# VHH binders against F-box/kelch-repeat protein At1g67480: the designs that were tried, part 16

Target 1, 376 residues: F-box/kelch-repeat protein At1g67480, of Arabidopsis thaliana (Mouse-ear cress) (q9cag8)
Amino acid sequence: MQAFALSGKKRIVNHGMCFSKGNLDLGSRLSENFMDDPLIPGLPDDVAKQCLALVPRARFPSMGSVCKKWRFVVQSKEFITVRRLAGMLEEWLYVLTMNAGGKDNRWEVMDCLGQKLSSLPPMPGPAKTGFKVVVVDGKLLVIAGCCMINGSLVASADVYQYDTCLNSWSRLADLEVARYDFACAEVNGHVYVVGGHGVDGESLSSAEVYDPETCTWTFIESLRRPRWGCFASAFNGKLYVMGGRSNFTIGNSKLLDVYNTQCGSWHGSKNGLTMVTAHVEVGKKLFCIDWKNHRKMSVFNAEDETWEVVALPLSGSSRAGFQFGKLSGKLLLFSSQEETGQCTLLYDPDASPGTQWKTSEIKLSGSCVCSVTITA

## First folded at step 6 (VHH)

Design c26 (framework vhh_surovatamig_d1)
Fold by ESMFold2-Fast, scan of step 6:
Structure c26 (fold): chain B 376 residues (1-376), chain A 121 residues (1-121)
Amino acid sequence: as target 1 above (376 residues)
Amino acid sequence: EVQLVESGGGLVQPGGSLRLSCAASGFTFSSYAMSWVRQAPGKGLEWVATISYSGSSTDYVDSVKGRFTISRDNAKKSLYLQMNSLRAEDTAVYYCARGGEDEWYSGFDYRGQGTLVTVSS
């Protein structure tokens, strides 16, 4: 039984918003109000949206509290388009940090200059591990994971969304299959989850895709073999699944599973990377920290499917815990070392050879669990 | 020296059953996933089934799911393939191979001599 899972499998799309069946009446009521009054008295709605787009992103929660019409505008993906055309998009870094005791996880927000802005409100639901985070349509999704119930590790199917414009959490449709330590990536506006461990810790080959327009999860073709502890990246409408283990391997797999989202089929090769501890996509490249190469980054070029190695500017023989971020087209490397504590390095892939690495002034309040960059 | 020796092939009628065996030697059998692969006359190798090193997990090509069962006996160092509801399309030389799906994509390092299965009326 899933003690922490709420039943919420069905979603209804109404007026461009996703609702549970219990919210259908609210959606209808809101649409009536939207038709009655202009967004700003005396202005056509298209001009009003252009005016609202000029407001700094930090003011969006306040703007959304003015009325239901403004709230609807601010949370829409159309508003991101209007802001892009106005040259007003802001790139913010969201970092999930853990305190020294490992008992308090919180999301911290920084602007494009690394200046601390805020912390997110607490995420609803039970504390979990083995979850994945992804960004779709300018919103942060925290997907699945596991928690301890009566001394047993139990997989979750819960999905939570943080609306970056309204500073609020909501619950989305649950996964069809509860899972943790799975692969997750966004491809062309859809969120894919693959593999992992399920209820009772069994290895999974199943995969699902989330469509934000319908607010539903749908199964896709399963992997040929179960795998867990793997990760995913997206390039050219394809999902690349690497790393992790299978019940059919003695150790970590070099298998690369590629899902073509157009034809809906999996293809395999042995051009993957084992034991990846951190990864991030920038442009057409995937940057990985391999457990074996703790002083080097392994870089995958999706265009020709080749690997190269980039040295890390680290002295000493001790291994450090690493996590990636990205900001302004550059890599952030968050590290925690016993001697030096927290430090952040910046890697510019477009800089001249020998000048790519610099120290960043970004200082985290704890160890980095994961990070995402959201532009709105 | 690693050796894999298949047996149990033969002529069977459509709808019939056959059990293949593979005797392994020269390596720690219980530490390796094992596979059955086949080659039909005039065609390339096709992967059929894999079993994990412990026997706790199995995987099959779609065309044989529900009809074939892969199993192993680690104490006897033996791999088996129980084939039920055989079809003409199952006619092939069946090979025992060391390894699972990673080895199928990269090429198996060890494969037996094969055992011929002919499904014909």
Scores: ipSAE 0.013, ipTM 0.343, lowest interface PAE 8.6, mean pLDDT 81

Design c27 (framework vhh_surovatamig_d1)
Fold by ESMFold2-Fast, scan of step 6:
Structure c27 (fold): chain B 376 residues (1-376), chain A 121 residues (1-121)
Amino acid sequence: as target 1 above (376 residues)
Amino acid sequence: EVQLVESGGGLVQPGGSLRLSCAASGFTFSSYAMSWVRQAPGKGLEWVATISYSGSSTDYVDSVKGRFTISRDNAKKSLYLQMNSLRAEDTAVYYCARGEDEWYSGSFDYRGQGTLVTVSS
C-alpha cells in the first residue's frame, strides 16, 4: 500500500492518509480537488480549519460528505491537534459487547458522561477471537486473530480500521505474519504487535510495527523467546511486554521484555506478571487483574518499575468476565458474573484512600469483550 | 557441577548444512527443556530453538523455521541442532543452554563455551 504525497509543489501538503488497495485510484482525484478549492470561501485554510474545529464531533461524518477537501481535514491527525488547541476535544468510549449466546457482537459508543451514542456499522470480515484492538491517530484498529473453519483455528493477518470521523470501516495492510493471542500497543504513533500463536498454532517470537504515514508493517527485532497470551503497554517511548507462556514452560513466565523504540533493541527482566485477565494503562501506571487471583489489582509504576496492590470490591470468581475501560483519567471495571449479570464500577486513582471505588452509571447491552477510548 | 560441551561448528558456504552437538553432564538431562542460543558478532544473545524434556515438543525462532531441526537423545544425554540452507545471517557462536522452568530473557542457567559457525563463500 502506498501513501499519497505531494512533492515538487510550491507548498507541500501533508495528507497523512492511508488507502486500502481497492481505493488507491481515489487518492489522485482527492489530491487534485484539494489544490483547486478553498476550504471555506473568503478565508485562509488555516483559519478555516480553526472554524471547522469548533463543530461538535458527532457532525464530522456529515462534514466529511460536503467535499473531498473537508473529508481530508476531518480525517487528519493535524485536525485533532487543532481541536485540542481550541479546547474542543471529545473523549468517547467504544465497547465491543457480546450477547449471552455469543452470536451478537457489536460496538457500543458512549460520551465522556456515559451517555449512549449511535452504534458503529458492522465490522467487516469473519467473526474472530484472539484479535487485538488499538487506537492510533484517532482511529480504531482491529488486528488479526483467529476464526474457526471446519473445526480448526485459522490464524488471520487481516487489519481493519474504523475512522470515527467518517463512521466507516476500511482495510489496512495485512500483518506479515498471521497471529492470535499476541501483545499489542501503540508507542509514539506507531502500532506494535508481538508474539502470539501462528498459522500452525506455534508460539511466535516475531514482532512487527505499523507506520500510519507509510501504511506498512515492518519487522522489528524478535523477542529472545516466543510467547503467547502476553500483553503490552507503552511508557516513555518503550514497549513493555509481560505475561504469557510457551508450550515449553512448566510454569508461567514472569518475563518482562522491554523494547526501546529509539535504539531498536530488547531488554529483559523477571519483574513482570505471569497471566492477566484484564489490563489497562492510565497515565504512567499499568493496572492488571491476575488471571488466578481476582481479588486484587496489581499496579505497575513505569517511572520506577515497581509493583503495588489494590484490593477489588468484588468477590473473586475464576469464571468471571472482567474487562477494563478508561474514561476521564479513571478506570472502568466491566464485570459479567453469572449470578449478578452486567455491572460497571469506576476506580479513581486520585481519590482519597477508601473512596476510590464507586458505581458507574454506564450500562452495557452485554458482556464486554474489549474497549478503547478515542479522543478527537 | 553442571557441564555442557558444544561441538560441530565450522566454516560452511551459503546453502550448506552443519550439525551441532551438545554433551551434557552433572544434572538429570531428561528432566530439563534444552535450548540452542546464538550470538552474532557485535550483537546480543538470540534464542534459536527449544526442545521439551521428553522431546515431544519443539519451538524455533521465526528466521530458522523449516531450516533448523532441534533433537535430543536422553539415553546419551545429548542435544543436537541440524542446520540446513544456511545463510550469512546465521554466522554466530552457538551455545547449548539448560532452560529454567520460568522464562527469562538472556538468562539461561548453565550455558556451554559455544561453537563458532561461519557462513561465508
Scores: ipSAE 0.005, ipTM 0.303, lowest interface PAE 10.3, mean pLDDT 80

Design c28 (framework vhh_surovatamig_d1)
Fold by ESMFold2-Fast, scan of step 6:
Structure c28 (fold): chain B 376 residues (1-376), chain A 122 residues (1-122)
Amino acid sequence: as target 1 above (376 residues)
Amino acid sequence: EVQLVESGGGLVQPGGSLRLSCAASGFTFSSYAMSWVRQAPGKGLEWVATISYSGSSTDYVDSVKGRFTISRDNAKKSLYLQMNSLRAEDTAVYYCARDSEDEWYSGYFDYRGQGTLVTVSS
């Protein structure tokens, strides 16, 4: 076999690590006895997990350092379920900010009240652009992109994972095809990447899916035509790909490509949105900022596939850079305008008309590149 | 009335070559980007290659890059796909498709032909 990836029990035996190539150290790991002692002496393991679930999330790295068995518990997706049943889940906002001139990017973490908690350890590898971020099984994945190597722009296939419970980075299996400015979303525990630009800057139609259980990327049916600069959102077990263009389109496409994960096929419509600069999914709705539509927010309802528009409370320059975040079922709009600097607006979709927008106390230290919300 | 008629399919041994042709009529051929798409037995449609309206730009799915060449002759209103080093996985019905602009017919192509079968087998 060419490649060896951890899956299910192999991942557990190797402490939750995924390896894309080479032999696994199975003999040494399989002989470890970390599962033969109880989690807490005198308690059944299920009761012990319920006790551990009551610990605040900020203590997880310390709790994971107690022993290998506790480390395994806090990093498991099953532990998230135990914490949910205990009412102890915590929603944290992770924001990647860029310094002036794009020199350094940093991940900052904030709690559900917007209070700064910590910064992530430095991400391994060279600084990249055109990458995508996604959350699966409570882990943050940073996928692909492009970087400057010896003065040349090089497409990457690298995939890195941040484990919020261990506060550490690891490398996952590489993509089969190096790509940047592609679409990416998580659907039913799997990560999909679609399109983008390849090694020679060509428009791509290929698509791949990552299975966290097997730690492998596999090709799925390609798009019916290539597209880059597109984005993806997930609803009802389907992947919705919108926006972007190819070298053969005059502008951004209004095409909506939908992948059904159960039957493994693409279908399309002209019910998409062009020139989307920022997007976020909240509940069954997709919120988009379309630069062409007077800077209005366009909202897609996946249940009936209809669009509505919501005005943005804009002040200042039309060149404002916008990015979304989400927290506690509400939208955060991060803006970086020349005259006002960094500011954050909060949109509550459940508030009465005319009261949806408020100023948020969250203040970023730099321009928002992207954000994710992780609940654990 | 837009019509696209494919030809050139057939049975070929692995490692062999075939050239597919598509005759276009009922529209201004030179104003549209054109594509080849395929459907393998029991699978969905897969985009294979696209060529710009002028012929100056081409793009390919990674699995056929270096093996397939898309070309066009605007004077003859014809689209071609030269397929070299064929593999069993290339077995499919191949369709000529016009870029979608005004209406939706199939996928994001507004028109496609009836297809031509390519079978790569011993």
Scores: ipSAE 0.000, ipTM 0.267, lowest interface PAE 11.9, mean pLDDT 79

Design c29 (from s10b with S105Y Y107M Y109V; framework vhh_surovatamig_d1)
Fold by ESMFold2-Fast, scan of step 6:
Structure c29 (fold): chain B 376 residues (1-376), chain A 120 residues (1-120)
Amino acid sequence: as target 1 above (376 residues)
Amino acid sequence: EVQLVESGGGLVQPGGSLRLSCAASGFTFSSYAMSWVRQAPGKGLEWVATISYSGSSTDYVDSVKGRFTISRDNAKKSLYLQMNSLRAEDTAVYYCARGEDEWYYGMDVRGQGTLVTVSS
């Protein structure tokens, strides 16, 4: 059929998977399967999806190996909705850990109780730094970064996707501009990348948005000023960009750049935070550890754009390597200090004052590089 | 009284060049970083370039790097923007502004602007 015939170098969407190669007729194969064969013999497909939704998440890779139709169901964002309605959603924590040498990165997976699950296969491509991770449509994206080639630092535009349901990696469309140490966040089902360093190490003001349904990156209005080493957070359909530097500024910027995704424009203020070493979003709040006082968290309330401070229950004055995780609406703080070694703390914002911090039983096999929570 | 007066705008063909000037008065010019910002029709203000008070450091928005050059003459209390390889997207009112990037969003001192039109 004309509607499903794709050729050339046009992007092809295969039930949430994106391909930018020609001479593939995946659309015709998909339509044939959906029209003629039931998902489960004797049941309407909607009822069959409800039955499949009752299977524990750990079995999804096995389910995906049964046939193409089950694979496509398990990969779809619509299946997450079916599982939510069935009360079967599972929240898993994915933590990228690094050994003491900084060369061996591995993904650890934990359930909502902090119990270790099967590990991810190795990340594809050459080892990189300055990359960003984000979750969209229940899938983990690892975006861009840089590596050393022949003694030179080379910026990458590569984008890789991990499908949590199939336990497999695939490659997505490359960024339009190779970049590292940039800001990245998901807003209303789209992934935004902002700033960073480019191919010549220059500070970037350009920004791009990824649409999982079209499998394309598109430029948006650039930042008003270049920024690298910045980070992004999303609230109420807006992208908040904080921290970082430009080639001009001697120090880190207090500028807060806010992008409104509906009208496609940037607004700025001086209500940002400098030199943030770790950050995490929970509800309508952004929790940050800053370099000036790593014995406290600075907490941004996106509703009224105010800051408050929460003390950290950590001893010692030495710098700690901090990273956040989140599970069940609570914060996990992964820390490594010279005097105390590794520890994991749990912060419950809803607990009574003075009882918000607890020691977590979660033990990482190395230092935390980054973490994401995926619900499916 | 602090005053900034821009000049040098006009109609230019794509690929052409223009040099904008800004004459400052009423303050110690050599003590301030200076910026060029622009506003395209129907869009918000966009920072274009900044130069340090000594002139030793410059920074540019990504879209003009390699094409625009900001410079200053502290003795003449003047700021300049050399614009080469102009594109239709460069069409905007260009403003001279006093201050560094941290003052971009809240700049209190800017001129009346000079219109640059790049025909397509």
Scores: ipSAE 0.000, ipTM 0.250, lowest interface PAE 10.6, mean pLDDT 79

Design c33 (from s10b with D59E Y107F; framework vhh_surovatamig_d1)
Fold by ESMFold2-Fast, scan of step 6:
Structure c33 (fold): chain B 376 residues (1-376), chain A 120 residues (1-120)
Amino acid sequence: as target 1 above (376 residues)
Amino acid sequence: EVQLVESGGGLVQPGGSLRLSCAASGFTFSSYAMSWVRQAPGKGLEWVATISYSGSSTEYVDSVKGRFTISRDNAKKSLYLQMNSLRAEDTAVYYCARGEDEWYSGFDYRGQGTLVTVSS
């Protein structure tokens, strides 16, 4: 606790989560009353949580406003588990869009039917590029990146968290090493960052893991070779790092670095892709757009480490910018392929051959920078 | 065909120096990172040093850092390892390798090796 208070915010770790509290003595007194009061009069707390789990997600901020005990329930990762068992989990799509001027970045939120919800509050801190976004324990993290100062790129270590239940941003512990254009993914409740460019623009081999329970970053075994511009995906308790380059190679690397989170060791192969412009994980597969072949998706199967190819239903364009989204086990492809504006395509990997592609009702108000899906 | 031919190994006293050379042919040498790896008696392969395609970046295993220097001459298609302050633990067969790291299948070609023995 004292270490968290010294990080510029007073924090208390509760059930592996960090909370900001102003008065700890008052909080302790309230906690005694909290333990004695039922969530719902006449029901045991476990049954009451099952009842609360049936409420639509859009009402979570209102539920959290009822009392402190309901607020703690709605914020907990335990509540996500209860909702999953009740079959009530809702996937919401969060898309960071940029206007034509490049100065206004906004988070747009859509439900599982593609209906627009409210926008998030503005992201805190300086405007950055080369940052990564990830979801852990139902919370959105925006990690690191760089900004241009006096004609030079300055690497950041800042980490910010968006909590859907609080509808607010907070600052988490900084990375041990400031970095941008790094690989990032969540594996079994922990967030991994790998490689990138450091403070002096050097290629990094260092890697760090964030534990939401301790609210700390810890170094893990470094990559054998530095790499930047790489990306990561998580499958079966393993972190897969692909793409990017270092000062040691001409062009992008085919090297696939795999970190086993259970034994804490790296291994690798030359079975990666070199020039990936967009990627998304669906099930046990990684879908990639190769910038040299914009008319096809390269699909990686993590179980046997094999690649297959899926055709895109596009006329083709060497200048087409694609970004992926994911919703209800299906891929969303955000593109400007249509002459009259942005068109969103939907790919269902489980549909019969020839029926996998459809036009989505989802329309963005700007260019997609990145997207995440939060299930709660 | 890709060929890598090492030379310069031999018997040397502790604290002595040796310079290993590798002649490359059959590929565009200036387009590849190059490495030195070694195998001590009764041990597995150990990566020693890597140099970038341009020669501007180098990397070493901690046990040789400050003692060994990897270099290259792209015009002559040659790779070098200058070994100073040699220790008994440096006794090994040294291999020239194309690529960055054999543990990740980064070495797609390796030479026949040259034996370095450090003893009195």
Scores: ipSAE 0.015, ipTM 0.379, lowest interface PAE 7.5, mean pLDDT 80

Design c36 (from s10b with T50V D59Y; framework vhh_surovatamig_d1)
Fold by ESMFold2-Fast, scan of step 6:
Structure c36 (fold): chain B 376 residues (1-376), chain A 120 residues (1-120)
Amino acid sequence: as target 1 above (376 residues)
Amino acid sequence: EVQLVESGGGLVQPGGSLRLSCAASGFTFSSYAMSWVRQAPGKGLEWVAVISYSGSSTYYVDSVKGRFTISRDNAKKSLYLQMNSLRAEDTAVYYCARGEDEWYSGYDYRGQGTLVTVSS
């Protein structure tokens, strides 16, 4: 006797779309349209999907405007699979930038060559900090965070989704627990959120997983202790949580908490990093900039759980704001200093030793807040 | 030198209550977070509850939340676990442990344990 004791809110999944429980008649009408009309007259739907997959990604919003059936195809994770088989997948870099005055945040989009494309439509909701961004099923999720309301810091549970194929925002189910400065990563098509600070600024041990197929958040086993300011990465069906602080330890912890998604249990070690300024996952490696050492990257190899160090080719003694991006199997390091302005470095892990770093011609319109790569 | 001595275990009916105690000696009790861990027959060690150095913060495994309460008395160098609404699945040897978790440093020390049997 399993009970639905979650949010009390249920979602209906309709041909790859999630929506609030409601109009059942709409589902029958959509099924009727799918049964009666082929995607392309004279072709089986599987062959029609192969034909649609050959269209350049920039035209997907236009394709989605043709009819409801094409819209559902373009939105589906199945369409990404069809495009992969056709050799048509395109990698785009999405960077959230902030103006020098901190007044406006905007998503900037670049193709696989680093050339600028059209900006995203404005993100819904109030401006927040301490939020996390993740990609699942070709969709960009912006999760939670906090904002100032009537002089008080208020944690949010809001979740927004950007559909790169339709160029539109929508709202997903809220988190069960409002949080900011938490860890977040995608593991095997599911999104995990862990820890952070709650509504009263309390440290959280709770963790939740989002299933895109059911469009619901579900609690998983909590951390053995609360932690905030931590970060996460995913390797081999496991969630790796590092850094941050706890009420039970003095100072920053090297604690590494690992969640095994198959058995649903946490394991730990001392093989983690303390406070991390920036991190990015490339292949089976996690690249980190340590808060205290801005002249070196710490690199975690998930296969043998070992660390190595890579020098940064940066000049001066000033601490810089750093953020990572990834594009075409290479690492981008975005840095912002008031005295020197914006600069972008490129790291190629496959290049000969001593030649991995070079200056990138990519210039951001503001300071990088975060970035994601979406392949569709 | 460092010693942890548990007491208070016994046989109880389902739905009953027990209070476990742990007397600590040989170290500065108020400087350490303290835990209760248990081992059911044929299973590995399971962390149950932890309490901060001052006693101001407590955390529990989900299966015992709302039923178990961990507390401490730093002046008496004692740790307690109040167990209410006991279930057959709570049957285990309960250990007092110095530290937060086995996972990152291990429990430096644990006691000999006290047996709790929940049976009809």
Scores: ipSAE 0.015, ipTM 0.382, lowest interface PAE 6.0, mean pLDDT 81

Design c37 (from s10b with A33V T50A; framework vhh_surovatamig_d1)
Fold by ESMFold2-Fast, scan of step 6:
Structure c37 (fold): chain B 376 residues (1-376), chain A 120 residues (1-120)
Amino acid sequence: as target 1 above (376 residues)
Amino acid sequence: EVQLVESGGGLVQPGGSLRLSCAASGFTFSSYVMSWVRQAPGKGLEWVAAISYSGSSTDYVDSVKGRFTISRDNAKKSLYLQMNSLRAEDTAVYYCARGEDEWYSGYDYRGQGTLVTVSS
């Protein structure tokens, strides 16, 4: 299947598919009348979906190629629910790696045991930095960022979606405001983007939310202060924004901005972390690697909004940077390529004190740029 | 005793201009990031603009970029906000605010405010 190359601020949703307004006529062909035909001849659709849910995830691209109806079923968030109830959900780790020299960026996939499965097809559009990745409804979104065009840094509003079940890329509605080095997180099925640098390199206070049901971005209440280089995490229906600075800030901010998605309002405190090179959520905790101190993890407990520090099991000579992965409720720490042969660390937050760290056999084909875990 | 005293507010028509001033006393003015913050009737406090202690760097909330200019005179211990192309939504009490050691972390002192009303 060809990836949808349609661009627009808003898209029309039809049976789990998003189309630009220019494709209204194509969308109408996916009307209820077309869906009247059974998924599997001789079976009710609910029984047919239960049968399809029992198929291993690795076969989903093949299932999606059978017919348009099966494709739409496999892409639906309802299908994830059916698979969960059937006990068939599979957790896979997706890692974006960059080779030496920064030219070859590839998404690699591993199963829950760390066994390599496949590489994704190449991301559409120009190569970008300062973009963010997030998972919503079992789909990988790659949002915005910037690229160098004719010697100038150009901020992007582009949004691309990778469908893990169909192994294909498509284009979603663009952001309302082009941005890079912004904060991004999924909260209760919606994607939030906050702050960053805009088109003129200015610090942004604006924030937007993406609704997968309407395939549209909508502005939410702006931050009280602009910030870039910030990061976000989601806990209990709230969006936590930390770190970053403005173009004139003397130092990095400890401001914690919390957005309540039910009330649609921000509150702030001074209990945030300044600048991090990596962050990841596991359970009710946010794990961070400090920008200037790579020997410690700063850990935020969202239930009581307190911080603790966890020492990394590193030798005194190591200045390695790290990027996180998450698999089976455990943290993977992918070391930079500063020293050849450096292993991947594994941290189990639920293990007994003193037994939380061990080495992992997982090896990346290049430097880790970012990673996401997708359950489908 | 730290004091911040705002002046220059008033009634102005849409598209008009106003210049706000803030006189600071009781502290080393040149050692602090200074901000303008505003509060519209029935709404919360909103940060508008900030300026570094040397005056070499400035930042603004998106809605006022290109319209407002913050400046300071460290010798006179004064902060200014030049407001151009004023809109009805700019109607608010404007406060001069002294930042803590990190301007994002909050304000430790704020003046009594000066009212700006934009209406025809």
Scores: ipSAE 0.013, ipTM 0.406, lowest interface PAE 8.1, mean pLDDT 81

